# VHH binders against F-box associated domain-containing protein sdz-33 (sdz-33), part 8

Target 1, 300 residues: F-box associated domain-containing protein sdz-33 (sdz-33), of Caenorhabditis elegans (q9u232)
Amino acid sequence: MATVPFPILCLPDFVLQKSLKLMGVVEHLCLSILSKNIKQLIATLKGYPKCFSFKFVPFTSLTVVGERFKHFSFRFDIDESSQNANLRSYTDEGTYITLTVPGFTVKHWIEHVAYVLCRNNSIKLVLWEPNIDEVYEIVKDMRTVEVVIVSSEIQSCHLLKLFPSLRYLGVYKAPISAQILTYNLLHLEVKTKVTLNDILISNCSNFSISGNDVSDKELNFFMRSWIKGSNPRLTKFYIRNSLRVRDPYLETVLFQNIDYIETHKKIYWRTFEISRPDGTKADVMWDPLYNSYFNMTVQH

## First folded at step 26 (VHH; from z5 with T28I W101Y E108K)

Design kc
Fold by ESMFold2, look of step 28:
Parts: structure tokens; C-alpha cells; sequence
Structure kc (fold): chain B 300 residues (1-300), chain A 122 residues (1-122)
């Protein structure tokens, strides 16, 4: 048994529970592969840090993220002939360890880690792997709620057919289709090229754009279109531009031909209100210090 | 594949200085807020400093005025200049890249380095 001290296995349950609360996540995984009873004890241990996200990069890594930005990354070491997979990670003391269970595949590890650490079947995928059907076979018993497409070769509309629970989609390099733009996602994040028209036809509730330098004139046109009724389901619109040096009277360009009210003025951000003719309002926040963020929140 | 690789750790005398680096690959570095965290043996990991995509910086109270975070987007590298080091600064230092969803005000993806040890001699 890798890195697990023998005396832990012989302890009475009360002492074992106290000992487990002093151990780290990797030590818990080491112990959890010993028996069904130990696996169950760890999975139900009170006061154990809960996983808040379960991120899978197929055939590469598995990350569980806990509260306050704690993370625990596990790398797969796959025997390509048998498809048996080992997990590799560091302990809390910085010791590198490999966990091996005879016959465990990537799918077995996902299910095991989710049971022991996260107690849910929801996953987030980061897709570098071009064979999405193979990935689907691994994760189909999980609820895929978020996908980030890093590969340029994955057809994004195929993902909508495979993952009916999908609410969050990130597209980093692949072209984005009108089907995706008009789909009623909770979140759509885009780092691939999008046009102003793509923004205007979008039907997601939260639209986040980064890696595209959206101009002040384009933001002005977007806001004027929103006032006229575009993007009727939009709740939040967020732009993170690249760091830049800008020297315009930003307020004048951004709000040209828009009736607005400045609602708050702070040292490092300003907040404005715009309205549709039917009384629907949106808060606009802009960061004049860095000129790199635009945030619009619709008041429903 | 996303990677964060820390370097620049070592032993230093009290009051000394060190510069930590974090080399990033596999993502659009300029789009991420990048943070430094540290973890002393037997303690929970704690936040040290953050720099946003736009260059806005924040620091934990315990390091304010002594540490300076910076980034070089052309080299995909994050830095932490540490000055006036104290014994309490002894820890493994980690860099982390965080993706932010505005609707919830929460981070959705974290990438972490493997850490670099900083030891301040007593």
C-alpha cells in the first residue's frame, strides 16, 4: 500500500476517524482503495473538505477544487495496451505518489474520486481530446454541466446532443456556430473570434468574452441594440479585454446616443444605469483605471 | 496542456529578498487573474497576492508593503518580488491561474503549480 502507514489500518473506528481528519486528500485516496468499508468511512466523514468543482481533462488530469481556492490535481498514467490507469499527485507534505488499483481505468478513477471526495455526479470537462465520442463513453454516467472546448477540431453543436444537462459552455479555439449562440445556456464563455453580430444574436443568460478586443464603439452599439430589445434573455454581459493603454474620454464614446444615469463613482470603478422603453434597467460597470473590463447586469 | 511552473525559491536570511517566477503555458495567459498562495507545513494554504488581467494588484495584509506581484504577458510569466522576509514567510509558494464567471462572482477553473520552497533562516 503506497505511503499508507500500517498502524492506521488496525485502529478502532473512533480513533481512525480522528486520524483521518488530520490527513490530506491524497492520504484519503490512498486509504480509500483498501476496502469498501474504508472507502465508505472516508466518503461519509464529517468535517471533511467538500469538493466544489470536479474538472476532467480527458486522459490527462482530474482536479477537485475545494473552498478558498484549495485544489488537488491528479494526473493519469495510462497503460495504453490495457487501458489501466494510475493516479499521480503530491501529498500535503509534498511527496510525489502513484496510486494503483488493478483493473482501474480512467472511468473507474472518476467514479471513485467523485464518490470519495465530491459526493455528486456533476462534472466539468476541458476538452483537448478530438474524439468526443470516446470521452462521452467515459463520462456518460455523470452529469456534464460545463464544457470548455480548447481543441480547434470539436464540433460544438455535437456537444449539445451528447450532454443534455449542459448549462455552461466555454469555446476557446473552435469556431462558434449560430446554433450555440442562440442556444439558451446559463453561461457562454468565448475566447475564439466573435463578431458584434454574434453577440447580438446570442440567447444565453450570461455571456462572457475574453481574448477578443471589443471596441468602445462596439460596446456602444451593443447597448443601443439592447435598449431597442436585443438579447431578451441576457442577465449578465461581461467583457475582459487584453491589457491596453487607452486615452479616450471613455464615458462619452461608450454612452454616445444613450440616456444614462451615473449611479456610483468610486476610486477604481464607475457604475451607470441604462433603461429600455418598457422600464427594464441594466447596471453598467466600467473600470476606467485599466480600461479592460465591461460588465452589464440586467435588473429583472 | 495547462502548466504553471514555479521557480526562484531557496534559503534566505531574515530581512533578505527573493524573486519567485511562475512560467505559464497552455492557456491565454493575458486573460487570467494570477495569484500567489503559500502553505507552511501542517497549515492550510493561504492567499498571498493577486494580479488581474488588467494589472490590478491586491495583497494579503501580512505581506502588504513587502511583496510586489507583477506579470510579463509577452513571456507568460508571473513574478513575486519578496523583500524584508521574516521567519513567518517560510512556506511552499504556489501560483494559481483563475477563471472568473461574472454572474456568480466566483472562480470556475483553477490551475495550480507544484510549488517552490522558500525558507527564511531563523
Amino acid sequence: as target 1 above (300 residues)
Amino acid sequence: EVQLLESGGGEVQPGGSLRLSCAASGFIFSDYAISWYRQAPGKQREWVSRITSGGRTKYAESVKGRFTISRDNAKNTLYLQMSSLRAEDTAVYYCAAQDYYPLTGSYKYDYWGQGTLVTVKP
Scores: ipSAE 0.000, ipTM 0.184, lowest interface PAE 13.8, mean pLDDT 75
Fold by OpenDDE, look of step 28:
Structure kc (fold): chain B 300 residues (1-300), chain A 122 residues (1-122)
Amino acid sequence: as target 1 above (300 residues)
Amino acid sequence: EVQLLESGGGEVQPGGSLRLSCAASGFIFSDYAISWYRQAPGKQREWVSRITSGGRTKYAESVKGRFTISRDNAKNTLYLQMSSLRAEDTAVYYCAAQDYYPLTGSYKYDYWGQGTLVTVKP
């Protein structure tokens, strides 16, 4: 690579470090491409914003969320003929700067941005398309910890084999497969219709459901099942119903044949404590009127 | 204006009893968990007892079996019945209204009283 004579590259490291601290993300990205030394310096910069989220939407965009909710948004401009990609870095004003590196593919950019901004190989993958193979080739060298599936076809894949570090899975706008429900995940989020059976089969620690109309009777059954020892790994179960139940006396149905203690009472919600025979306790928050959600948190 | 006003403090002999009251105004009393705290001279403030909006009570180990917390929502008043008082119970007693966050299981301190002095001495 012909060393483009950038005077800045000739500066001592201590000066470079100071200068780099004053530069923005785009500059960091550019300079990191030009110089291995600078790339290393950036990696060692103290006080570099912590990356909270590195979200890759295959062949579309890359979003990095850092400290203080700072967002860095990128879009890929792919040449279909060569598979080379340019990176568009967007500003808050909606403008963008295009970064072009000869020979860079989407994969190269993802890795580069991850290195510069996240200093880790963790990635959140948002899958809109069923072509998991192509996506996997891009992210196989990274640690995929979160996956969001919008397509039902992808659910036929053994996701845990593809992504051994998977901890968070979201299934949106598609029915969830029984196989996925059995995954030992830290967090499972479903934004589609689920059945009581689906809920009972789930093996995740944190289960969040939205866009469903789960009845109090079904919730009662769930709680009873938990009390009987179902899903010992459960730490949190959250469901937001689409329909607001305007019955303030639904607790009688919700806690039928369940021993419970009311712990807190507010205008719109109540909290209860339920217990398993083994002594494990859970806090249940019920808001049928205002937010129409149910939350059960197992006490540790 | 939110106000918590403690009363009932005073001097009492060891083994004696005292009843503290905390009158609340300016907020929806019934929606809050309310706690008693105390601060002895030269010591940090310590939690004594709590009663939730649902009426569930908890006590510090040091006062368990001796103190009873209760509330009257109709009167917007919190009570602390203290019995078998000890010298170590000497402190300024404060009432605090707390909002409960069910998602985190935590209490947020919203309002504090000015305190009432309890002195246990022979």
Scores: ipSAE 0.269, ipTM 0.679, lowest interface PAE 1.6, mean pLDDT 87
Fold by ESMFold2, fold request of step 29:
Order: C-alpha cells, then sequence, then structure tokens
Structure kc (fold): chain B 300 residues (1-300), chain A 122 residues (1-122)
C-alpha cells in the first residue's frame, strides 16, 4: 500500500543519490518499495555488509546490520491463504512500521532486501537443524541466497552434492568427516572432537573449535607445519572453551622450535607473531579471561 | 535427551536468602551461556542474570547487588544465590541455555528448564 508519491521522487537522480547516502536501513527499505527508479538508485550504493534471514517455525525474520553495528530486525506477517507477507518492526518511540508490497511473499522480500541493501547482492539464510532436501527445494530457484546450515547431524556427501557452493557450516554433535574438513568452506564451526590430524587436513578459511582438548604440544606442531606451508587457505583458527589447563611455561611448550616476536603484552594475555619463509605473517594470541585458548590470524 | 532441572525454590521471609540450582544434561554445558529468567503471576518473563561460558556475569538492574550467578562446569550446574529478597522477587525462576553462533553473529536460546517457584511473603 505504497500508493502516495513522496516529493523526493521528483528530484534529479544526482540529487536523489546524494540524499540517499545520508539515510539508514529503514529509510532505504521504505523508499526502495516506492518506485523502480529509487530502488535502482539505492541498489547502486555500497550496501550493508551483514544481512541475515533467520528461518524457524512458525516465524521468519530479516535482520540488517546498519551503521555503527545497529541491528534492524523485521518479522514477517504471512497470509496463509495467499502467502503474501508484510514486514513489521518497532521504532525507537515504541510504535511500529509495517511494509507492504502487493503480491510479495517471503521469498520476494528476501530477494528484494538482498538486491537493494546487501553488499554483494546476497543475504544469508540461516537454518537451524534443517532437513537438507527441504532446504534445497526452498532455495534452488533463488538467485541471491547464501545458505548457512547449523546442524547436529550431517550427511556430508549428500549435503555437498546439493550445495556445491556451500560456504558456511556448523557441526555440533556428529563426528566431522574428512570430506567436510577438506572442502573449501569460508567458515567451519565445530563443537565435536577435533584432532591434530583434522586441523592439518582442513582447507577452510576460518576454523572455529569449541570444547576441545587440543594440547599446546599439538598446537606447536600445527604452527610449525603452517610455517612450512600447511593450511594454505587458512585466515583464522580459533579455539575457545578448551578443557585444558594452560602450562605456566607457555613460551617453552607452545613456541618450541619456532622463531617468534612478542608483539603485545598485558597482565593476563599476550600477542605473538610468526612468519612463513615467504613473508606471510600470522598473529597468535590467547586470553584465559575470555576462554580464548588459542587464536591464530593470518595476514593475507 | 536435553534437560535443565531447576531446584531450590520455596517460601522465604522478606530480607531472606535462597540458593537456586539448575542441573544440566544432554549437551556440552561448558559451551553455553546460561541465564536465569523469572515470571511473576500475570507478568511477562523477564531476564534476571547471565553467565557466559567464560564466566563473565551480568545482572538485571532490579537484582544487582542482591543476586549472584555462578556455574560449576564439572558438575554441569548453574546456581543463583539470592539475598535481600523482596516481595517483588516472587516468581517462577527458569534457567535457559544459549550460545553465541559466530556463523550468524547472534545468540540463540537452545534449551529452557521447567522452572522452580520462589515465594517471598508480603
Amino acid sequence: as target 1 above (300 residues)
Amino acid sequence: EVQLLESGGGEVQPGGSLRLSCAASGFIFSDYAISWYRQAPGKQREWVSRITSGGRTKYAESVKGRFTISRDNAKNTLYLQMSSLRAEDTAVYYCAAQDYYPLTGSYKYDYWGQGTLVTVKP
């Protein structure tokens, strides 16, 4: 029901674009449904780097992270008979805003938001404990969705056959398979047992592990292997909530046979730098106050 | 089966103390932030306190200085030590497990308990 034209629609495109750059998420979304010209102008802006659609029964929502990391969340109000959907959100003053486009379903909204607001024209659809075949049927015809699957049980061959471009995967209860470890995921999060060998064969860019007992000697071996060229795609490797008690002689165990530079020291956490022979550097740190047992960040 | 079982509720006089416990099973307790919530008769459920997997604590303004949250990861148990209790603290108290999901940049409540009743006499 966006039938009333706004005066901004009469301005030349150059003036409109300058004005649009000063506006935020809600204004961009509201204006983007008023005219095709405004929609296109907003879509030419850089966009917002973090856009999510969360699906859980019975509610589906959208979240866009705007300026200064403000979260703007909208909930779908779906007409079961027609599958038409409205977006609803509350303002800071305790009132709410409803966005209506005739004929829009949840899929239309997801694609619209991805096109208009999201950097790289894509939105992440976050699925908790999904049926993989059902997920595929939902998204196979959508052009602007990146799928994030968080599951306690995964059949790795079937998953990768249905989603060959899968970039984001969380594995929480099932043993992690070598096929998943060696796949070129952007981000892999694991809360099950991970061994040193699993780390060494992994090909993901960001590897997050929780609740494990990987020792400092094993981490030393991993770092020495990395210095020699292992894990060439790795950007970040992070262990939190380790079950191990840290050795008080940290430097002698963790950095044994490693050339390193201590780059920062605080009372209870420290930062180090290691390098490959080709000059590639990585920062290593841990923080027992925040259960960050090991954090390695590669500088590419 | 995942379970959160609250205990330690009961009747207490104003100014008194109680200690609530929440026993967890069926998941890796140490990975979760655990919260206490409460719901008074006829009111919406409200957050009381949270302790992260790393042990950092936060409290609702209404209970700061009177309640202390703690956890024992070896026993998979969450505690809430309540002191200087007031009539307004009368509610069913729930524990809830939530985690931060870096893939999504968000927290999600995975599990809830059934609740334990605390009654503070007028």
Scores: ipSAE 0.000, ipTM 0.239, lowest interface PAE 10.6, mean pLDDT 75
Fold by ESMFold2, fold request of step 29:
Structure kc (fold): chain B 300 residues (1-300), chain A 122 residues (1-122)
Amino acid sequence: as target 1 above (300 residues)
Amino acid sequence: EVQLLESGGGEVQPGGSLRLSCAASGFIFSDYAISWYRQAPGKQREWVSRITSGGRTKYAESVKGRFTISRDNAKNTLYLQMSSLRAEDTAVYYCAAQDYYPLTGSYKYDYWGQGTLVTVKP
């Protein structure tokens, strides 16, 4: 159902701009499919907050991610034979509409929504057991900056070749490959088993690991390796141990053969500092009650 | 490896009922407080309900008396029984496993599901 009457289409552009600034995302999408002039006006609207990026779940949904953590989701209705797609969306008042453009595929909708609602063509992909080549054909004209993959298989070389602009990668379920680990990502999140060697060969700046049980001896080895120059791009290392009750880390084991200072001590929380020979310093802390996390942050 | 998978969403007439499920894997489900959240189009994500590891439940005022949260620790599954559905209940519903940090006295949301769409037809 339409949310905006036809008479608005007859207004001069500057009057339309004032009216458009009072409207929401769904109204903008509705109007944007009516006229190329209105589409362009909405896309270039000054002083209106645009979304930073959007999240695409292939053949299921598209979520627009905006300022102040606002999310707006659309569902695809896809004709499998023709690959034509409609979007279904809800207004702020809880009613819904179905948007139809003759001949539009999922790819056309991705490009249209990005043009109208987002300030750039950056796209986040959330992939569940994907056919990566099929996904690539849909999004190849977008700038793919973030991928989260939940898959039993990973095609490390293929993935990196197809998406050379990647800055953020989340790998869940499948074993992590050395090619992914050594790629110069800004952020790598791994929710599958990694070894100490995998950690040591990584080249990402922010490394987040979950679902592993890492000992104080292993962290000691990692920190000693870092002091000797391993992980040269690392800015932040965060590891989340399994959420089971276990013995706390022993400070004497953790910092064995490491020069360190305690920089803060509170009853429930302690921080430490370690240094490379060139003077580069890192802050170290961990969960004092349950060993649920370990954090190392390199100082500037 | 943590996975939260919502299901049971769909289209419902006003006044109808749906039961949402959230299947959990990759962690000890019984140790977590688990919540439902929802996000309507163009609105901020809002908390709906929480159930603690001990089974204590709490609800947002907007859903109290209409929604019932429950968990089956043997199946690692969280449920939300929704009744007397209204247009304002239309949203993507998410389950979340909440981690508690005693040092800060706050919850950090570490694990989120993909979401399931609930649509109440006009």
Scores: ipSAE 0.000, ipTM 0.148, lowest interface PAE 16.8, mean pLDDT 75

Design kc
Fold by ESMFold2, fold request of step 29:
Structure kc (fold): chain B 300 residues (1-300), chain A 122 residues (1-122)
Amino acid sequence: as target 1 above (300 residues)
Amino acid sequence: EVQLLESGGGEVQPGGSLRLSCAASGFIFSDYAISWYRQAPGKQREWVSRITSGGRTKYAESVKGRFTISRDNAKNTLYLQMSSLRAEDTAVYYCAAQDYYPLTGSYKYDYWGQGTLVTVKP
């Protein structure tokens, strides 16, 4: 019952390592399913992937972020009755390939790709109307650090209970809830409608808002509230791609009844400093050239 | 096209000094926060230092007091003055121009350089 080794493994170590390092992500995945020895060999090469993303849409997919922010996307072909899954991708040469391992489910593939190509088990989830309990069962053995809710409503307390390592949350199309706003996230990114009250009750450290209609009067109220102690965990608050164009008399409206120091002045961007009575300071700036309507950074 | 080009890497003795440069083109350099990162062989990339468009600097604890970040907006160039170098500082050093407005921390950078190697002899 002797076995014959795979021919590439018969090469001297120097030649073998050189050959493997010239190959791309798809070739590494293809080799990694041939044997446990090859799987381990490819895993020792560990590339430059920054994170996984797992997308739940009509078509489930996995994206690995490689060198120079290149994305390598794979789609699953799932047999619903057995839950066996094939992994599909286009190669560097533009051909369509399918990777098959008998008995592999989506969970097996995610664990395999993470082991072979990525330095850690941290994942990003992109959710487009999925069953969240099904998603949890697939990724429960990984550290879910980032979730983006694109087009689904997920019960917010359930989401937060399932993913205790969550640090980054994006809410792109679904309405944002008070439970999410008051949760102590490291980063909260919102592309849906938020109100001034939503901003004031938020408890995240870094809050990014995009495509919103927040006025300078509302920002003035927010800053006065912050000076009085609101948003005590806030480190960075940032509005990009605002629907508004700022009045040329910025200081009159934005800083009304606020003591500030202008720390930098150029034709296209200006930087200011405001303070709480306890001495805590924050830098405030904006730059319409870079689509920045408002940026506040608390000095800790 | 946007480019970030690191230079000034090389081999140095322990306790020595190097000055890294990062030349920028294709964007308004003076309006970006710019950072240095490093990646040791076989390890994850780590943040080293940042300088804002307003000139405020921050440093990783491992390099505080030994490294100094600076920028010359007239030359569109970022610098990292490294002193008291140790074997642990051996890495490829990258500059990165961050979108001044990102909230997803170390994951969302607009532009990265290709890196320059610094080797500190044991």
Scores: ipSAE 0.000, ipTM 0.108, lowest interface PAE 17.2, mean pLDDT 74
Fold by OpenDDE, fold request of step 29:
Structure kc (fold): chain B 300 residues (1-300), chain A 122 residues (1-122)
Amino acid sequence: as target 1 above (300 residues)
Amino acid sequence: EVQLLESGGGEVQPGGSLRLSCAASGFIFSDYAISWYRQAPGKQREWVSRITSGGRTKYAESVKGRFTISRDNAKNTLYLQMSSLRAEDTAVYYCAAQDYYPLTGSYKYDYWGQGTLVTVKP
């Protein structure tokens, strides 16, 4: 009599459901692999944490964020020879349980975790330093509402083709292409060198740059361009991590030939308001002493 | 010690005018946005007017065109010129110093005065 290795699988559904409610995520992940029926039952459980986002560090870790910012942390142990992977599920205490399924790859685990924790809901996918081609094959079947990519290396032309719904992009070390700049991104963060021309052709709503050699004169030109109607989608432009020294005469340079109103002043920073002819206004914060040297926020 | 002291309150007839003052001490007055609030009997405190550290002014709709807020940084004093006063303007008027957070665009209340009573009655 082949002893059913897992007696729990022989239980009636109503008993299974009760039992599953008492189990944790790790147990759910394990049992769902063993039985399609259990997998389906898990999906019907009330009160199960709803998945909001996947933070995926390729071939390293997966963090699933649920409701109320609950986190489920996983790591992959990959056998390089076979490309099989084990899944380490971490507890809040820093301990972990290793899940092993013969033949499972990182892709299999991601899909499985997504199924169990997200119940095929659309998720926000956050990719850190991905190999775009490799990662795409893994995540292409996932239902995503939003894709965030933070990468030091981006194949610009290929990226937009692979992720046409891309809304958030971080570029750390790679050159940024005109195609990306002119794309209607919600958020673009660039830590590489950005030129005035790059800024002027940008069509993103929220544009963050850092470590760039943008001069005050160039910023003046940018503001003037905005006043004239450039980038109607702009909500925020800001420069971070500037090592610029405070110059009391910078105001004159920044606002040359611009009508502006000083709105706030403190010992170390000032805020100004500029306006378009159509009545659109923007708040400009200028503070060379802080990490945010220049911040322009369009008022809506 | 930080202090905000309101003055200038009193009784006035409808249609009359009154000028309130708020004297500030114990902090860098010029760095703060300053607001007037009022609280009528049995009602919640409501915002009346604000002047930013840069001198920009805003008014509640109920007082727009009738009240004028101003400040003298040299004297560390806030003013509220009230004209065309109405019965509904009867309240204790408070001045408040607010710190502005540029990153969030928000104001935080730091200091409040004790208030001055304005009574508009026939």
Scores: ipSAE 0.305, ipTM 0.694, lowest interface PAE 1.4, mean pLDDT 86

